# VHH binders against Tubulin glycylase 3B (TTLL3B), part 28

Target 1, 358 residues: Tubulin glycylase 3B (TTLL3B), of Drosophila melanogaster (Fruit fly) (q9vm92r272to629)
Amino acid sequence: LEERMAFIEDYQQTQARSLLLYVREHQPAELISENGTIFSTTLDFALGKVKKMVRHAEHYSLDDARIKPPTPAEIVENQTFMVQSTDVLKSNAKFKVSEKVMAEYARLAGLYLDQIESLRPDYRWDGSRNLWILKPGYQSRGIGIVIRSSLDDILQWTSNNQNKKYIVQKYIERPLLIYRTKFDIRQYMLLTITDTKVSIWTYRDCYLRFSSQEFTMDDLRESIHLTNNSVQKRYKNKTNRDSRLPKNNMWSLDQFKNYLRIMGAPDGSWSKTYNGFKQNLVAVVMASLDETELLQNAFELYGCDFMLDEHYNPILIEINSTPDLSPSTEITARICPMVLKDCIRVVVDLPKNPTAAT
Below, E stands for the ipSAE of ESMFold2; O stands for the ipSAE of OpenDDE; V2 stands for 0.75 times the mean of E and O plus 0.25 times the DockQ between their complexes.

## First folded at step 11 (VHH; framework vhh_4orz_3)

Design n04 (from m01 with S56E; also named q03; at its last look DockQ between E and O 0.58; V2 from the best seeds 0.66)
Fold by OpenDDE, look of step 13:
Structure n04 (fold): chain B 358 residues (1-358), chain A 125 residues (1-125)
Amino acid sequence: as target 1 above (358 residues)
Amino acid sequence: EVQLVESGGGLVQAGGSLRLFCAASGFTFSDYAMAWLRQAPGKRREWVADITYGGETDYADSVKDRFTISRDNAKNTVSLQMNSLKPEDTAIYFCAAGPSWFDLSTGTYPEYDYWGQGTQVTVSS
């Protein structure tokens, strides 16, 4: 129940940001009409929500433990806001305000968005459609994953599937694309736990996975928005997809680097990305240490999936225990055996030679 | 028997260049990352450069843009081209083979499985 409430609040906050983003990205004249059905109170409400978010981020950690149940009045206000903002974002409803007034709202929207994005850089990737991805907590490899835009749909979905524990995450609406196609990067991480030390290892090789279809937000099918091989192998590549994309929907790191060169990416772009992997993984592991019972004298291999933004910053989207290491493609046939061999070298061989020169 | 044999070391003037070679035998060379490390007199051994089985390279900040590591899997060799050498580069240089992991906890590369005996590089002022 508490988790549900936290989600609802997060959804509503995201809606507020989405509306402000929409307002910022359009000309005031395009957003208004004499016969408009949306009033300035909707904008005031959105601004108020984001302002509150800014204050909270400045003074408090965004901890779910601090979420209070909304008052009856707040519930009604939120409901009204959701209906009105949805009309704007999905049905292109217009505001009944003057152009001058709308311009001022646009200015304020920009100001508040800049503030919150400075505190929460991840919000820059959210877009204006307020999409969420639902993942079964017990399943891997993209099985049972759905993308939804409506709060009611999400809540209904989770209610109808009570036997399944779902994880709900914000969908990244503005990922970096390659030739108009969605991709992610599979990065491996090894954790080793001894009586005296926890070590985090990152592998110095990785590979890219592509969707078989061109990316579009107008169609939320898994063939477009999921990149897992287990999902994509079920689909044929679209005929109109760029011919430079691989038929097996995978690139090696070298192929990706070559692409970066071809595209004229700044020097050090991959280095930036890789360093970002390291930083993100450390942060996630550290954050989980308090919540997870660590088994002593153990190790675990993880598959970590990243998307990139337009600046080649990585976005962690998933960590998988017991990742699929099957040689399903030429790419995985090379990298997966190497990862396994190197795991053994670290976990077994290294401890056997404690006197080895470092 | 596993062997790593370094060659190419010697005396060079500051600003000069050397190319080090390491010949590997006794293990599946193409499955290992290869590295160069160095140890100066009175100092700890330090990592210099590394190249993964797939050819991904990394360098210490002190040698970046001056040194280039490369490998030839057909010949089971790894090389280190050293340009713009400085007196501070004077050390025994070691070739090593190991996994393609990076330790985020220590900020260093793991211990390598196999080591050469080293080759002396001396840079005179």
Scores: ipSAE 0.752, ipTM 0.913, lowest interface PAE 0.5, mean pLDDT 92
Fold by ESMFold2, look of step 13:
Structure n04 (fold): chain B 358 residues (1-358), chain A 125 residues (1-125)
Amino acid sequence: as target 1 above (358 residues)
Amino acid sequence: EVQLVESGGGLVQAGGSLRLFCAASGFTFSDYAMAWLRQAPGKRREWVADITYGGETDYADSVKDRFTISRDNAKNTVSLQMNSLKPEDTAIYFCAAGPSWFDLSTGTYPEYDYWGQGTQVTVSS
């Protein structure tokens, strides 16, 4: 109910941003036609929506937290906007305005996008496709994960599968790629809870997982877009795939650091990335503790999945409370047992004579 | 039983170099992060550097760019190359072994499971 309305608002805000990004990415003359079917009010609506987002991000107050129901006119305006903007983004529909007017809209689009991206740096990772990833809440091992762009399709899919309690997240359209291939980084995190404190631990090793296919937004297949092992193990690597990528679709941290050196990444780029992992994970854990009943003398191991942007800043994608520690490659055959052994070492004391374990 | 034995300490003039070694026995060396810590007279023990089982290194700000930690899993040794030594580096240096976690709550590394007896390093003007 309230969750559905919140998602619809998020989708509409994202559509407005997507339209403005599309306008910024094209020459004004490419966007117009004397026979155009798209009104300038569609651009006015998108600009207004983003301006409101900027004001909200700058001027948080208790008074601004009130939810106001839309008027019937606002509902119609929203519907008109969604139809018109979809025609532009999906069908290359043209605006019926002069080139001079379109150029001014393009200038304003750039201005407002720069403003909101300065306040919400993660928005720099979005593209113009308004894509969402739908995941079953029960940890399906890749089964039932879909990527959709249409609001109606998303709402229908979740209604048809509501027994699964789907999670709907914005899909990141512009991740860092390595040799034109999508990847994520599996980072382990341990929470320990004692009588006196909650401790957050990050493992000092991690690994990368690559898609078997080259990245493209023109094809939303899971073999391209879902980097988790349970999905990718079902696919064969594309024959023209870059030969510098690993055949087993995994890199160790050392291999990634070597790549960073080859790319001429600044000294300390990995240290910055790892510090970003730390900061992201502290923030998420602290936010989650408000809504969690603490169990004394407990621990939990998490698998945390990150992507990177072009500046090697981490993008937290998912935190898995039941990470698979089964070795599947030579990479996981090394790190997975070590994570488990090191969890035990943090949680319990080692015996005086550990030689029997060698 | 478990043993960590440091060597290579001694007296050196400021600006000089020393290389410390730590020989490990009685446990699976390749599964442990190895660390060097030091304690000057009357001061708390100070973390200096470590190297994870996978070879990731980290250094205290006070020794960064002057000290280099390395490990040899075939010989069960960890070493600390100390260059551009200062009188402030004077301390007993301890070798330690532990897990490869970083504690975000304290910004430090975990308590170590095994410790050596230490080797004296003295830096004179």
Scores: ipSAE 0.633, ipTM 0.873, lowest interface PAE 1.0, mean pLDDT 82
ESMFold2, look of step 11: ipSAE 0.622; ipTM 0.876
ESMFold2 (binder alone), look of step 11: mean pLDDT 81; pTM 0.828
OpenDDE, look of step 11: ipSAE 0.442; ipTM 0.754
ESMFold2 (binder alone), look of step 13: mean pLDDT 82; pTM 0.830

Design n05 (from m01 with E111L; at its last look DockQ between E and O 0.62; V2 from the best seeds 0.00; counts 0 for: SAP .708 > .668)
Fold by OpenDDE, look of step 11:
Structure n05 (fold): chain B 358 residues (1-358), chain A 125 residues (1-125)
Amino acid sequence: as target 1 above (358 residues)
Amino acid sequence: EVQLVESGGGLVQAGGSLRLFCAASGFTFSDYAMAWLRQAPGKRREWVADITYGGSTDYADSVKDRFTISRDNAKNTVSLQMNSLKPEDTAIYFCAAGPSWFDLSTGTYPLYDYWGQGTQVTVSS
């Protein structure tokens, strides 16, 4: 119940940001009409909500934020806002305000968004559609994953599937695309525990996975929005997809680096990305250590999935404790065996040679 | 028997160039990351450059944009092109083979399975 309430609040906050983003990205004249059905109070509410978010982020640690149940009045206000904002975002409802007033709201929207995004950089990846991805907790390989935009739909879905633990995550609406196609990067991580010491290893090689379809937010089908091979192998590549994309929907790291060169990416773009991998993974591991009993003389291999933003910053999507190491493609046929061999080298061979010069 | 044999070292003037080679035998070369490390007199051994089995390269900040590591899997060789050499680059340079794992705890490639005997590089001022 607490988790549900937290989600609802997060959804509503996201809706407020989405509306402001929508306002910021459109010309004031395009957002208004004399016969508009949306009033300025909707914008005031959105601005107020984001302002509260900013205050909270500045003054309160996330740890102290006890979710208080909303008052009846707040519930009604939130409901009204959700209806009105949805009408704007989904149906292009217009505001009944002057162009001058709308321009001011746009200015304020920009200001408040900049403030909250400075405190929460991850909000920059959000679009205006307030989409969420629902993953089953115990299922791997993209099975049972759905994308939803409606709060009611999401809540209904979770209610109908009470026997299944679902993870709800904000969908990244503005990922970096390659030739108009969604992709992620599979990065391997090795954890070793020796004498109660935890070591984190990252593999220097990785590979990219592509969707078989061109990316579009107008169609939320898994063939478009999921990149894992277990899902994509079920679909044929669209004919309209760029011919420069691989038929097997995978790139090696070298192929990706070549692409970066071709595209004129800044020097060090991959280095930036890789460093981002390391930072993110360390953070995640450290966050989990307090909750994990350390076993001596143990190791675990993880598959970590990352998306990129337009600045080549990585976004951690998922960590898999039992990554698929099957040689399903030419790319995986090479990297997966090597990862395994190198795991053995780290876990078994290297400890036997303690005198090895570093 | 596993062997790594370095060559190409010598005396060079500051600003000059040198190319080091390492010939590997006794193991599956294409399955290993290859690296160059160096040890200056009175200093600890330091990592210089690394190349994965797939050809991905990494460099220490001190040699970045000056040194280039490459490998030839057909010949079981790894090379280090050193340009714009400085007196500070004077060291014994070692070729090493190991896994393609990066240790986040140490922030480097600390572990290698096989080592060469090293080749002396001297850069005069």
Scores: ipSAE 0.586, ipTM 0.816, lowest interface PAE 0.5, mean pLDDT 91
Fold by ESMFold2, look of step 11:
Structure n05 (fold): chain B 358 residues (1-358), chain A 125 residues (1-125)
Amino acid sequence: as target 1 above (358 residues)
Amino acid sequence: EVQLVESGGGLVQAGGSLRLFCAASGFTFSDYAMAWLRQAPGKRREWVADITYGGSTDYADSVKDRFTISRDNAKNTVSLQMNSLKPEDTAIYFCAAGPSWFDLSTGTYPLYDYWGQGTQVTVSS
């Protein structure tokens, strides 16, 4: 029950941010109508919700409203807000306010969003659709993963599948796209364990995997949104796909670097991204070591999947302990054997090198 | 037998240019990342630049935009074009070859299996 209540609160907070994002991205005149059905109290509620989130993040000693049961009045206010905000976001319903009043709400929306995003930078990855990804807990390599937008559908889905326990995560609505197509980056990581020392290695090459279909939030099919090979191998590329995208749906790192140059990305964008990979992977490994027994003189190869945001910041999606190293394209035919050869050379040379056991 | 032989070092005035070469033999050159490192008198050996088996390059901040590393797999050579040289670039420069793994744990640059004997570069005021 507590888990369900926490998710409902998370969903409602996300809805408030989604409404404010929608308001920020439109001109005030586009949002209003003389015959509008949406009252300014819906905006007041959204602003108030986000302000409360900012205050909580600034003052860690405050009671956590996310875990506190709502009063009957709060339940009614939340439901009213959900209905009206959904009408705006899903049905393009208009506000019944003057353009001057709407412009002030847009100004406040921008201010409050900037405040919460400075405290929670990951919120910049959200859009206005309040989408959630539901993953089975049994690690099925993309099988059984669904994306849902409706609170009722999510709650019904998890209720109907109680024995399969699902992980519910906010879907990243604003990934960096290349020629309107979603991609991820496969980055290899190696852990070497010599004596009592653990060394963390990142491979200096990586590759991109593209969806077979054009990205859209209007269609939640796996062929668009799940970029891993086990899903995409079942689908054909879009018939009128951008010709600059690779037919085999993979780019080398060098092709990606050329793309960044052509698109005028700031100098050092890849260096920033790669440093972000390093930081993310060190943090995850160090957190995991506190709870894991280590084997003497062993090594572990991982496939790490990242997406990027519009500012080339990495978003760690998953770390795979059994990465597929099969040469499925010209790209993987080059990098996968090299990763394996280089793993062996590191493992053999560890006792002979300052970075190895002494 | 594996050999890495550097050449092209010498004396040059500040602001000048030099091009270093490294000839490799005894291993499958195209499978290795290649690097240049340098050691000034009384200092620890310092990574300068490297180039992956696929041709992707990386540079130390102190030489970025002044130095260019390149490789020729047909001739089994790596070169380092050094422009706008400063007295602080004075060092023995070493060619090295290794796997393409970067060690995050120690804050050090890549592991190198093979090393050359070095070539002296001296930049005068």
Scores: ipSAE 0.544, ipTM 0.793, lowest interface PAE 1.1, mean pLDDT 82
ESMFold2 (binder alone), look of step 11: mean pLDDT 81; pTM 0.826

## First folded at step 12 (VHH; framework vhh_4orz_3)

Design p01 (from n03 with T108H; at its last look DockQ between E and O 0.67; V2 from the best seeds 0.65)
Fold by OpenDDE, look of step 12:
Structure p01 (fold): chain B 358 residues (1-358), chain A 125 residues (1-125)
Amino acid sequence: as target 1 above (358 residues)
Amino acid sequence: EVQLVESGGGLVQAGGSLRLFCAASGFTFSDYAMHWLRQAPGKRREWVADITYGGSTDYADSVKDRFTISRDNAKNTVSLQMNSLKPEDTAIYFCAAGPSWFDLSTGHYPEYDYWGQGTQVTVSS
C-alpha cells in the first residue's frame, strides 16, 4: 500500500513535469485557443508541484520523503489535474489563456524544469508522455514486459497480477539512439565477498544490443522498445532500418568506439561512459549492502544494462543476477566464454596464487 | 613453459619514438588481456596501457594520445608504439597477461598471471 501510494505520487509528479515540458517545447500560440477547455489553474497546479519537488530535492534526501496521505481535497485536485493534463498531452487540448499569459507560463515552466533537472539530472531523460515500464519480478528475459502510460492501467495491471510481483519503472523516453534505433549496453559486473571485504569488478569488454525496429514513441510494441536478444530474436529487422546497423542487432565495444569516431563524438566519450558505469554500479552495490546479508566466500556475476543520454552519460536500467551467457550471436559467442573464464581466474586462481606479481 | 619476452627498448631523445614488442608463448594468448606496465627508478610500478582479448584499449592519462597498444593474436604478440617520448617516460617496461576484470575498489587490475622480464627505455633530454 505504501509502495502504491509512493508510485501514484511519483506518477503525478511526473505528469506535472511532463505538462511543463510540453509547454516549454511548444510555441505559446500553438497551445492556446479562444475555445480552449484547459484553464490556467492546471498550469498553476503543475508549477506548484514541480516547485515542491525542487524544495524537496534541495532540503531533503530522497530517503526522508515521508509520503503523507493526500487529503480529500488534494485527491480531487490531483484527479482534476490528471484529467486536464492528459487532455493536453494526449488529445492536444488547448489552454484558454492569452498568448502573453501562456508565454509567461512557458517561461516559468522552463525555469522550474531547469531547477529540478539540475537537482535530478535523471529527469532530463523523461519525455512528456509519462510512460512506465512494467517488469515481472522473476527472471523474465523480457517476457511479460509492458509499457503503459495510464495510471489506471498500471494499477490494474499490477492488481490483476498479484501473484506476479511486478516492478514498475519510469520508461526513458529520450534515450540516445544510433541511426534512429534504440540500444543498450550490456556491462558485466562481478561481486566477490571474502571475509569482510566486498569487491566490485567490471569487465573491460561490453557489447551493445539493438532493437530490430526504428525507435518511435507512437508505437509502444516490445519490438521497438526492448533490446533484449531474447525478445528481438523473435522479430525480423525492419527493411527501412539503417543499413549500417548490424543484422544480428549487436555491436562489440570496438564497433561502438568506431561509431563514436565516425560520428565525431568528443574525445573521451567512451571513457566518460565507462566511468559512469563504474560510479553507478558502485552506488547500487553500496545501496544494496545495507539490505543484504553478505555471504562469506561468495561471488556473483551480474549483467548490467545501460542506456545512454545525448551526452553519453549512462543510465542504469537493469541488473541481472543470472545473465544470459548463451552464444546466441557472434558477439556473445566471443565475450561470454571469456567472461566466464576470467571469473574463474579472479575467484579461484588468484586467491590460490598469492605470490602473483602485482 | 610460459614466456613473455619484451624487445624494442633503448635510448631515444626527447620527442622521439620507440616501438616495444612482447612475444608470448606457453599459454593461450587470445584468452588474456595484455598490459604494459613501467617502473621508473625509485618509483612504484605503474600501469601504462592494456588491450583486451577483443581489442579494446585503455591508457594511463600520462601516456594518452602518445602511446598506442596493439596485439596480434596470430603471432602471439603485443606492441606498444610510443611517440613524443619524454624524459619522464624513462623506465623498465613490462609486458603482462591477465584477466579483463577491473577492481573498482583498488582502481587497478588486481593481479597478472604472467610477466615479462622487462625492457629498458631511456629518454634523454
Scores: ipSAE 0.722, ipTM 0.890, lowest interface PAE 0.4, mean pLDDT 91
Fold by ESMFold2, look of step 12:
Structure p01 (fold): chain B 358 residues (1-358), chain A 125 residues (1-125)
Amino acid sequence: as target 1 above (358 residues)
Amino acid sequence: EVQLVESGGGLVQAGGSLRLFCAASGFTFSDYAMHWLRQAPGKRREWVADITYGGSTDYADSVKDRFTISRDNAKNTVSLQMNSLKPEDTAIYFCAAGPSWFDLSTGHYPEYDYWGQGTQVTVSS
């Protein structure tokens, strides 16, 4: 129950931010009509929600993070907001206010969004569509994963599939694209455990995986949005897909670095990205060690999946404890054997179980 | 059997340039990350630069923007272009080969599998 209430609150907060992003992304004249059906109180509600989020982030408190049931009045106010904001975001409904008033709301939207994004940098990855990804708890390699925007649809989906234990996460709407196509980066990590310490290793090579279709938020199918190889191998590349993308949907790190150079990315963009991988992985491992029972004199190989934002900042998506190391392309035929050979070279000097490296 | 042979060392004036070479034999060169390290008199060896089997490079802060590492897998060579040399760059420079894992816990690479004998670089004032 508390899980559903927490999600509903997260969804409503995201809807408020989505409305403000929509307002910031459009000229005031585009948002209004003499015959508009949307009240300015809808904007007041969204601004109020984000202002409350800013206060909580500035004061940081575990007690302030808890979710409580809304009052009957709050339920009605939330429902009214959800109806009105959905009409704007999905049906292009217009506000009945003057252009001067709408321009002031646009200024406030920008101000409040800048404030919350300064405190929560991950919010910069969101768009105006309030999208969520639903993953089965026991099926994590693309099987049964869907992306949804409707609160009712999400709640109905989880009710219909209660025997499967779904995980619901905010979808990243603003990923970096290459030639209008979504990709992720597979980064390998090795964890080695000795009598005296845990060592975290990152591999100095990685590869990119592309979807078979051009990116669009107007179509949520997996061939566009799920870049992992287990999903994409089932699809053929669309015929009008950019010809500069690889037919096997993989790039080596060198190919990506060449792309960065051609696009005029700032010097050191890859170094920034890779340092971000390191920082993310250290943080996750350190957070996990207190809750993880460690096997002494052992090692574990992980496949870590990252996306990038438009500023080349890494976004950690998943850490896979059973990464596929079989060659599927020219790219994986090179890197996957190297990862295994180098793993043996590192772990041979430790008392450990060598069968976990194969 | 395994050999890493450095060359190109010598005496150079401060502000000058040198290019070091390392020729490899007796192992599958293209499978290894290649490193340059240096040891000044009375100091421990310190890492200078590396290049992965795939060509990705990294540098110590003390040499960043002055040194450039490169490799030629067809000739089994790695090189280090050293520009704007300073007297503190004076050291024996070693070529080394190792795996492409980086240890985040220590900020170091693992023990290197193969080492060269070193080449002396002396930067005079």
Scores: ipSAE 0.562, ipTM 0.815, lowest interface PAE 1.1, mean pLDDT 82
ESMFold2 (binder alone), look of step 12: mean pLDDT 80; pTM 0.802

